VH-VL binders against q9h9l3. Designs and how they scored, part 7

Target 1, 176 residues: q9h9l3
Amino acid sequence: PRKMVAIDCEMVGTGPKGHVSSLARCSIVNYNGDVLYDEYILPPCHIVDYRTRWSGIRKQHMVNATPFKIARGQILKILTGKIVVGHAIHNDFKALQYFHPKSLTRDTSHIPPLNRKADCPENATMSLKHLTKKLLNRDIQVGKSGHSSVEDAQATMELYKLVEVEWEEHLARNPP

## First folded at step 10 (VH-VL)

Design i65
Fold by OpenDDE, second read of step 10:
Structure i65 (fold): chain C 176 residues (1-176), chain A 123 residues (1-123), chain B 111 residues (1-111)
Amino acid sequence: as target 1 above (176 residues)
Amino acid sequence: QVQLVQSGAEVKKPGASVKVSCKASGYTFTDYYMHWVRQAPGQGLEWVGWINPYSGDTFYAQKFRGRVTMTRDTSISTAYMELSRLRSDDTAVYYCARSGTYYYDSGPRFDPWGRGTLVTVSS
Amino acid sequence: QAVLTQPPSVSGAPGQRVTISCTGSSSDIGLGYDVHWYQQLPGTAPKLLIYDNSNRPSGVPDRFSGSKSGTSASLAITGLQAEDEADYYCQSYDSSLEGWVFGGGTQLTVL
């Protein structure tokens, strides 16, 4: 079996009115929740909105942030060939301007058995915060300091583990 | 309808530079990546690189790094590819092609393509 | 030179079935990346024929089909017609090169 990692990214707003989401932090953890990567990343474009209340990103974090292209290379090196678990992971990959194979991608926001386990509609998109509370009895993204991408990545991995066997069997029968 | 209109044929001498344009219409220019692919006479397709028209981020094939520069002008929905230090083996039809930013869009498939721009490099 | 391997040429008579293979490696098709196919008629730009292994864009006849297994993909054309005479290219993404790659192309001749 392939190695599995979980990823979570924080984005800031760039472009006109800050509507464009640019990668500003990326955290990657292994199957056990150990941090493999956690870096602040400097977008190539001027940051208009740090989105601090959500992203946890502040101006001071960008002082020694890793340039995007360099960070991207480091991240891709970690992700390549692995099963990548994330929540609404298309946002992370889009921010990375990266395509990961569909067959190696696990999006916890689109796993019906996970929603079912949490007594949610199978086809609904539930937040990571909600699922984590329901299934892990843990509060994440608490406070006004913004999210912790490490915490979110770890929670995502733990959630996936709850349905891993069932979902992997499903995917084996129904490859994307 | 989605269209990619490319600039006309170019004739260049070795060592010169060429800049090909690709004007997009019928869709939001900044929502899709723009790729450049070339094809030498009687040869196959060769991917040159791609640009994110929104951010301006570029990613080039290793073969062309240092010689190719991809840019865009969002105000006129136009992508540019400049190739410098031209050699005879750079003679090819250069295509621009659109792709999605992720699988939920149009993904990494190239659609549509421009009609191509012939660049001839000769002494 | 091309990362993906295609036969240089295939031929068939009208009405026949032909197949074009596309062989990759563990860093592209074998890694799980999807395969796309393009048709290039003589003197024209490539046109998307098949995407995501087996899907047809609007306007592409159902006599064109694609499949993928392991490190290889295949394009099948049934009911071959004279208008199908063209070059066909497969495409995927190579993680080691961090870029898109094409097959060498296959020239299809309708006899």
Scores: ipSAE 0.903, ipTM 0.943, lowest interface PAE 0.5, mean pLDDT 95

Design i68
Fold by OpenDDE, second read of step 10:
Structure i68 (fold): chain C 176 residues (1-176), chain A 123 residues (1-123), chain B 111 residues (1-111)
Amino acid sequence: as target 1 above (176 residues)
Amino acid sequence: QVQLVQSGAEVKKPGASVKVSCKASGYTFTSYYMHWVRQAPGQGLEWVGWINPYSGDTYYAQKFRGRVTMTRDTSISTAYMELSRLRSDDTAVYYCARSGTYYYDSGPRFDPWGRGTLVTVSS
Amino acid sequence: QAVLTQPPSVSGAPGQRVTISCTGSSSDIGLGYDVHWYQQLPGTAPKLLIYDNSNRPSGVPDRFSGSKSGTSASLAITGLQAEDEADYYCQSYDSSLEGWVFGGGTQLTVL
């Protein structure tokens, strides 16, 4: 079996009115929740909105942030060949300007058995916060300090573990 | 409709540089990646690199690193590919082609393509 | 020289079925990356024919089909027509090269 990692990224707003999401932090954990990567990342474009209440990113975090191109290389090296678990993970990959194989991608925002387990509609898109509370009885993304991408990545991995067997069997029968 | 209009044919001497343009229309230029692919006479397709028109970030095939420069002018929705230190084996039709930024946004498939720009390198 | 391997040429009579193979490696198709196919008519630019292994863009006849298994992909053309005479290229992504890759191309001749 392939190694599995979970990823969560924090984005800041760039471009007109800050509507473009640019990568500002990336956290990667292994199957056990151990942190493999956690870096602040400097976007190539001027930051218009730090989105601090959600991202947890502040201006001070960008002072010694890793340039995007360098960070991207480091991250890709970790992700290549692995099953990558994330929540609404297409946003993370898009921000990374990276294409991960669909067959090696696990998006916890689109796993019907996970929603079913949480007594949610199978085809609904539930937040990571909600699923974590319902299924893990844990509060994440609390307070005013913003999100912790490490915490979110760990929660994502734990959620996936709840349905891993069932979902992997489903994917084996129904490859993307 | 989505269109990619490329600049005209170029004739260059060895050692010179060539800059090919690709003007995009019919879609949001900065929301899609732009790729460059070349094809030598009677040969297959060869990927040169891609650019994110929004950020300007570029990614080149290893073969062309140090010799190719991809840029864009967002004000006129135009992508550029410059190849320097030209040699005879750089003679090819150069295509620009659009792709999505992820699988849900047209994905990494190349569509559409420009009509191509012939670059001839001869002494 | 191409990373993906295609037969140089295939041929068939009108109405027949032809198949073009595309063989990759563990770092591209075998890693799980999708395969796309392009048709290039003589003297023209390539045109997207199949995307994500088996999907047809609008305007592409259903006699064109694609499949993928393991490290290989295949393009099938049924009811071969004269206008199908062209070069066909498969495409994928290679993680080791960190770039997009094409097959060497297959010249299809309609007899």
Scores: ipSAE 0.910, ipTM 0.947, lowest interface PAE 0.5, mean pLDDT 95

Design n17
Fold by ESMFold2, look of step 12:
Structure n17 (fold): chain C 176 residues (1-176), chain A 124 residues (1-124), chain B 107 residues (1-107)
Amino acid sequence: as target 1 above (176 residues)
Amino acid sequence: QVQLVESGGGVVQPGRSLRLDCKASGFTFSDYDMHWVRQAPGKGLEWVAVISYDGSNKYYADSVKGRFTISRDNSKNTLFLQMNSLRAEDTAVYYCAKEGYYQSSAFLRYFDYWGQGTLVTVSS
Amino acid sequence: EIVLTQSPATLSLSPGERATLSCRASQSVDDYLAWYQQKPGQAPRLLIYDASNRATGIPARFSGSGSGTDFTLTISSLEPEDFAVYYCQQYDNWPLTFGQGTKVEIK
C-alpha cells in the first residue's frame, strides 16, 4: 500500500446552454487500483446536458446520487495528506471546488518522461486513452456509452507507476 | 457575450518579428486552453499553437516551431503570439480560438468561438 | 498526422436542395470531429461538434453524422445564407488538423 491515490471525475453540463462543467461522478483508487470511493454526485444546479457520450451519466444515476456538499466532504477526507494522481487533474479539482497542495499533486497529462516513454512529443497534452493504449496496451473508454471514472482512475495510476521513481526524484529536486 | 479580439497584424519584411494580442471577455479565461489558427489568403485553415489554461504547457505546429512563441496573461485576459523570423509563407489571417467545455479525461479541442482575425503580410 | 479529405471540392446547388458533404479521416478519430462554416472575409463558425452535436444557435437543417473515419455534414434544405465554404476538423490527436474545405455554391 502507498500514501498515493488516483482520482477521476465525470462532469455534466449546467448553466447557460449546459456549458458549465459540474461534478456528477467521482472515483478514487489506491496504489494497487482498489476502489476507495465511487459515487454519483448530484450537482447543486439544474442539469442541462448530461454529456452522456463522455460522462456516462444518465438521469437515473441522479435519482439517489449523493448531494455535492456531502460528496465533497467525503472525497476531501480521502484526499487529505495523500499524493493525488490524475489526468488533467486541474479540471477535476475545479469540479470539486478544491485545489490539492501542488507538492502532493501529480498530473499524467503533464509529465514529459511519460510522453517520452510513449514516443510522444514531451510537451503535447496527450489523452488518457492514447497514453494507456501506447504504454499499457489497453483499450479504455471503449464504446459510445461514456467513460468510466473507475477505469480511468485505475489507468491513470498504472501510467504514473511507469515514471514514479523518475518523476518523484525530479520533483524533489524542483519543488513546486 | 463571449468575445475574442485580435490585434497587432500588419505588413512586415521577411526575417522580422511581430506580436499578436487577443483580448478575451465573457468567459473565465483561465479555465481554458487557448489556440492560434491561421488561414493563408485563398487557402484552408491551419492550426498553429496551443497554450494550457495556466500557461505552463505550450505546443506548436511543426511549421512554426522554434520561431513562434505562444503566451498568456490571465490577469489581463490576453493571449499572445510572438512571431519571429517571419517568412512569406507565414502570410495569413491569424485567429485566436477558444475550446468548448472541459471534461475530465477527454480533451474537447473544437473551437466554439473565434476572433475576427488579424492579417499578417510578410512581403518585401 | 491525421489527414482529413473532404469531398466534393465544390458542390453547386440551388436553394431548397439537400447538401451532403463528406469528410474522411486517414485513421480513426472516434467522435472527435467538428464542422465549421466560413463565408468570405469572416471567421469560421462552429456548426457541429463531437461529430453530431449542433452548436448553439445552429438551425436544425444542419446535422452531422459518422464516427471513426467517415463523417457527413448534411444541410437538409439549403437557404441563401448557407452558400459558403465548410471545413471539418479533428481533435483526436496532435496536431489538430482541418480538411481542405468544400465550397457550397449557388447554381
Scores: ipSAE 0.795, ipTM 0.917, lowest interface PAE 1.4, mean pLDDT 93
Fold by OpenDDE, look of step 12:
Structure n17 (fold): chain C 176 residues (1-176), chain A 124 residues (1-124), chain B 107 residues (1-107)
Amino acid sequence: as target 1 above (176 residues)
Amino acid sequence: QVQLVESGGGVVQPGRSLRLDCKASGFTFSDYDMHWVRQAPGKGLEWVAVISYDGSNKYYADSVKGRFTISRDNSKNTLFLQMNSLRAEDTAVYYCAKEGYYQSSAFLRYFDYWGQGTLVTVSS
Amino acid sequence: EIVLTQSPATLSLSPGERATLSCRASQSVDDYLAWYQQKPGQAPRLLIYDASNRATGIPARFSGSGSGTDFTLTISSLEPEDFAVYYCQQYDNWPLTFGQGTKVEIK
């Protein structure tokens, strides 16, 4: 079996009116929740909106942030060949300007058995916060200071582990 | 500038079908979940349906489940609502709505942009 | 579903006066609460998101406050163009729901 990692990214707003989501932090954890990567990342373009309420990113975090190109290289080295677990992970990959093979991607926001287990509609996308509360009885993303990408990545991995066997079997029968 | 333009509304008899279109521009359409929201004449707003950015996930209000189908064509920046088995209570102005900006692991399902709406009247 | 109850149903005020609109949720929605303005024959317009964040282009006279179950939209000094219907909307859980609206009318 392939090694599994979970990823969570925080984005800031760049471009006109800050509508472009640019990577500003990335956290990667292994199957056990150990942090493999956690860095603030400097976007190549000027930050217009730090989106601090959600991202937790402030200007001070960008002072010594890793340049995007360098960070991207570091992250890709970690992800290559792994099963990558994330929540709404397409946003993370988009921000990374990298697309992991679909067969090696697990998006906990698109796993009907996970929603079912949480007594949520199977065909509705649920927030990581809600699923974590329902299934792990844990509060994440508390307050208004922004998310912790490490915490979110760990929660994502733990959620996936709840349905890993079932979902992997499903995927084996129904390859993406 | 973000624009959403609905079309396809009209008068239809109960039990009939109608398809609404929503043409999007001014943003990367394929990056956002899209919604339909309706408003009966003189009444409040009612959420109808949502479709994920890639069309792989759909969810409906109980009032329309089994009768309405939301879909999208990202290559054409167009959102659709197929309405079958229409009822008088489906009479409303139908709005397509865009979600706020996306963040990892967070779904901010407020609507920062709305179309002008298209009126659907179901009457015998 | 989460029921949002707005009050009052109608608020009659004069230009220049302060308007206070309430939105109460049947259960906590944290700060996942938005406010919209709708004028006759027009689509709703986003005013406030995340309970207290003013949307782009919205005048400073509009402000939102609250968390959990009790929310307030305040218009510090009503302008003639502010007379409209206002809706709150929660996006904490499915299905997304709106309040029944508060009509702010000219006295």
Scores: ipSAE 0.505, ipTM 0.848, lowest interface PAE 1.3, mean pLDDT 94

Design n19
Fold by OpenDDE, look of step 11:
Structure n19 (fold): chain C 176 residues (1-176), chain A 124 residues (1-124), chain B 107 residues (1-107)
Amino acid sequence: as target 1 above (176 residues)
Amino acid sequence: QVQLVESGGGVVQPGRSLRLDCKASGFTFSDYEMHWVRQAPGKGLEWVAVISYDGSNKYYADSVKGRFTISRDNSKNTLFLQMNSLRAEDTAVYYCAKEGYYQSSAFLRYFDYWGQGTLVTVSS
Amino acid sequence: EIVLTQSPATLSLSPGERATLSCRASQSVDDYLAWYQQKPGQAPRLLIYDADNRATGIPARFSGSGSGTDFTLTISSLEPEDFAVYYCQQYDNWPLTFGQGTKVEIK
């Protein structure tokens, strides 16, 4: 069996009017929730919008942030060969300018059994916050100070573990 | 600049079908989920459907479920709404709408940009 | 579904006056609340998102406040172009829902 990790990234706004989402933090945890990686990352372009309400990123976090190219290399080294779990993980991969094999990707925002377990519509994309509250009775992303990517990655992993057996069997029968 | 341009509206009899198109430009279309929102004449706004960035996930309002199909062609930056078994109560201006900026684990489903709308009239 | 109730239905005011519009949710939507302005024959325009964030290009006279179930849109001093219908919208849960609208008309 392959090792499993969960990833969560925070993005800031770059480019015209800050509409480009650029990686500014990445957290990776193992199956047990142990932090394998957690770094602030400096985008190659000027930050126009820190999106602090959501990202938790502030200007002071960028002072000693890891340059994107370096961080990307570090992160890819960790992800290679792993089953990578995330929530709306396509955004994370997009920000990383990296695409993990679909057969090794698990997106908790697209797992109908998980939604069913949470009494949510199976074909609706639910937020991590909502699923975490419903299924883990835990509040994440509280307040307006921004997300904790470590907390979010841990929650994502815990959610997946609730449906892991069922979903892995499903994927085995229906490979992506 | 972001632009959304709907087309395909018109007058159709009950029970018939109609397809709406929405051409997007000015942003990376394939990075965002897209929505349809409608407004009956003189009435308020009603959310209709959503499609994920890659078209793999779709969700509908109960009022249109089983009759409408949302789809997209990212290679053409175009959003579609196939409307079957149309009813009089489907008469409305149909807007395509873009979600707000995306984050990793949060879905900010306010609509920062709207098309001009296309009128669909279902009448015998 | 989450029902959003706006009040008042109609608000008659003069230019220069302060407008206060209310939006009440049937259950908590946290701060997942947006406000839109719509003029006759036009598409809605985003004013406020996340309850209190002003959208790009929106004049400073527009402000949003509130959280949970009670929200307010304030126009500090009405301009002639502000007379329109205003909608609130929640994006906390499915289905996405709008309020029934408040019409701000000239007295």
Scores: ipSAE 0.632, ipTM 0.888, lowest interface PAE 1.0, mean pLDDT 95
Fold by ESMFold2, look of step 12:
Structure n19 (fold): chain C 176 residues (1-176), chain A 124 residues (1-124), chain B 107 residues (1-107)
Amino acid sequence: as target 1 above (176 residues)
Amino acid sequence: QVQLVESGGGVVQPGRSLRLDCKASGFTFSDYEMHWVRQAPGKGLEWVAVISYDGSNKYYADSVKGRFTISRDNSKNTLFLQMNSLRAEDTAVYYCAKEGYYQSSAFLRYFDYWGQGTLVTVSS
Amino acid sequence: EIVLTQSPATLSLSPGERATLSCRASQSVDDYLAWYQQKPGQAPRLLIYDADNRATGIPARFSGSGSGTDFTLTISSLEPEDFAVYYCQQYDNWPLTFGQGTKVEIK
């Protein structure tokens, strides 16, 4: 039986005008929501915009952060061979410079039955915040201090569990 | 430098079809969700449609759902809008628009770059 | 659907004056709110994103504030090039919606 994890990342702005998104935090939780990994990560290039309102990343977090190459290796060891759940997960994989096999990837932002449970249009890409509020009656990402990737990964796993049986059967019949 | 160039606008009769193209340059096109936004003459802005980075997911404003199809060809850095069953109220300047930087778990769907637009006129 | 109501519809001012534009949402949009400037015959130009962050290349006289349902764009001292139509846009929920616009014109 294939193990399942959920991942969430936070990015900072690098490159010209801070428009390049670079990984600065990654959190991974198991099926029960226990934290398997949670590290601040130092991008290999100059940080132009910490994006703190969204990322929660501040200059002090980078002082002793794990260098990107090392963190990426640690993260990929955890992800290899597992079903990986995320929300708009392509962005997380881009920040990791890695793309997990589609057959082992679950994206809660693109699961029509999950949207239907939330009384949302099936093809709309709904935010994690809104799905969590509607389906779990929880407020996440509150305040202006930035998001918690642990909180977000945990919420993502709980959302997936709501449709896991139906969606896994769907994917078995409709391989990506 | 980021550039978005729309083309394919023109005058068309009601009930007919038209396809708009948007050529993108100056950024990695396949990293971004892309949008169409329109503006009727003398009126405000109306969001029309969005397509995911890989083209696999699409969403539309109610005013165009079932009539318009958004698509993309990432190998040619081109966004498309197929407009069928055109109506007089579809008369507008059509802009393609690029989202800002991506951030996990916070969808930042403001538009940091816009094309200059292409005019579609639907009249007899 | 989230309705954005801008006020006033028209703001008639002279160069050097302070402009204050309001945008009110029918429900909370947190700080997922952008402001655009549009001049005749031109595409909109992003001024402010995330309620209070100036976009790259936007002069310091432009500032945004607010969260939840009430938002303000302020132009501290109007320049001749600032006379245009201004739109707010929310991106908290689908469909993405724009306010109806505030025209800032020369008195």
Scores: ipSAE 0.746, ipTM 0.903, lowest interface PAE 1.6, mean pLDDT 93

Design s14
Fold by ESMFold2, look of step 12:
Structure s14 (fold): chain C 176 residues (1-176), chain A 122 residues (1-122), chain B 108 residues (1-108)
Amino acid sequence: as target 1 above (176 residues)
Amino acid sequence: EVQLLESGGGLVQTGGSLRLSCAASGFTFSDYAMTWVRQAPGKGLEWVSAISGEGDSTDYADSVKGRFTISRDNSQNTLYLQMNSLRAEDTAVYYCAKDFGRYSYGYAFDYWGQGTLVTVSS
Amino acid sequence: EIVLTQSPGTLSLSPGERATLSCRASQSVSDDYLAWYQQKPGQAPRLLIYGASSRATGIPDRFSGSGSGTDFTLTISRLEPEDFAVYYCQQYDYSPYTFGQGTKVEIK
């Protein structure tokens, strides 16, 4: 049986006008919600926009942050061979410059049974905050200091567990 | 270990041009943002300009915008300041300084050169 | 632009005394993006404190920084002969990364 982890990332703005999203924090939790990885990550180029209100990233976090190349190696070692759960996870993989097999990827922003449990349209893309409030009766991403990627990764794993049996059976019958 | 050595200062007339250089050693030059700070004789410190580690972003004090250009050559570990349209108020010791932030400027300056004097006379 | 005003302009003290230097910002400096430098005559500045309160590598613990928002303080708990110098604060929250005008600490 294959092990499962949840991942969440925070990004900052690099490149022209800060429009490029570059990885600045990554958190990974196991099935039980225990933290396996949580590091601030230094992008290999100038940060134009810290996006602090949403990312929670500040200049001080970057002073001793793990360089992107090193952090990417550490993260990919954890992800390899595992089922990886995330929310809008394509953004996380893009920031990591990484492809994870679709058969081993689970995206809580696009799981019809999960939407049904939340009384949402089955094919709508729902925010993590919305799903967590409706299904776990928990407020996340509260306040003005930005998101916590640990909190978000833990919430993502808990949401997936609500539909895990049904969705894994569906995927077995309908390989992605 | 870290050394910064400015050169290119001297006496120049108002309206003239001068190019300052800063030779860097003892650290991976391209990993760190660099800055110029000046100090008029008997006066305080004034930030002049900054450049990111790869040189893809620059910033300037309003008093020098359009007249000064910061640049770097990472293959030669050298920082430059091209100063055009010089004015009497540009008379100062010019310091090359290393930012401690990796790749980005806007942190603090952990190493400084000994400075090079620029005197602008009319 | 954030203007930094240092006080006093000159502080005359004897070795062994406690020095307290003030830096006031014209607007709030977020997340304590404030540094302190020491400069002796004929020498380049030396970084003492960054992040309002963090000592740079190799700086003795008699130097401490405190404050937040608009009011910041550098304290030298016990002046040594080598501490008589000019001290500058600098904000690095927003460009331009401005310096205060300096406080001279001199022997009485």
Scores: ipSAE 0.098, ipTM 0.702, lowest interface PAE 4.8, mean pLDDT 91
Fold by OpenDDE, look of step 12:
Structure s14 (fold): chain C 176 residues (1-176), chain A 122 residues (1-122), chain B 108 residues (1-108)
Amino acid sequence: as target 1 above (176 residues)
Amino acid sequence: EVQLLESGGGLVQTGGSLRLSCAASGFTFSDYAMTWVRQAPGKGLEWVSAISGEGDSTDYADSVKGRFTISRDNSQNTLYLQMNSLRAEDTAVYYCAKDFGRYSYGYAFDYWGQGTLVTVSS
Amino acid sequence: EIVLTQSPGTLSLSPGERATLSCRASQSVSDDYLAWYQQKPGQAPRLLIYGASSRATGIPDRFSGSGSGTDFTLTISRLEPEDFAVYYCQQYDYSPYTFGQGTKVEIK
């Protein structure tokens, strides 16, 4: 079996109106929830909107932040060859300017068995916060300080572990 | 001024190969993902393939996966599309398009080339 | 893939009139990753709107985009002669980044 990691990224707004989501933090944890990577990342463009309420990113975090190109290299090195678990993970990959193989990607926002377990519609897109509360009885993303990407990555991994066997079997029979 | 200029189109037989090029200027080429979009005669637009700014990540539409290869030479500011095993349904004008977002992929395309016509005949 | 359905297929109007174009997504498009393009005969597409409601650089203010989730609209407040063209919507939330089939705005 392949090694599995979970990833969560925080993005800030760049571009003329801050509508471009640029990577500002990335956290990666292993199967056991151990942190493999957690860095603030400096976008190459001017930050128009820190989106602090959600991202938790502030100006101070950017002072010694890792430049995007360097961080991206570090992150891709970790992800390469692994099964990558995330929630709405396409956003993370978009921010990373990276395409991970679909066969090695697990998106907890699109796992019907996970939704079923949480008594949610199978084809609905549920938030990480909701699923974590429902299935793990844990509160994440609380407060006004923004999200913790480490916490979110850990929660994502824990959620996936609940349906790992069933889902991996399904994927084996139905490769993406 | 941003400029994109496609070349390499032409007539090719079914099963044949063709390599398209897109010469870019007016922006930091390696900072932007690039995309190929095609348009069959009298039809709409179809996303074909995209490549990251660094060229180390690629994506393809199912219709071309395994047959087309997108690549880029950032030292030459050039985007490529190697098309193999061409089919009649691949007949289209092929556009290269610049990603709107710097250091992002799959965003809106703010600049397009004029396109190059690929005709696949039996 | 996300299917974008545009309506109407053809819109016949006169200069000075208001044009309303619809784009419906088969599923929700997150963060309003929706763009509109204009294409004139023999020309490449031109970006009009990105992020559902943001005008691209150089685009006249008579063009506006609105909507969220699955329903999006492009509005041309007062059609100019140069506005008669085909318009495409595109989502760039999920790969493949699909386009609508287009709406042709033609002169009545």
Scores: ipSAE 0.548, ipTM 0.868, lowest interface PAE 1.2, mean pLDDT 94

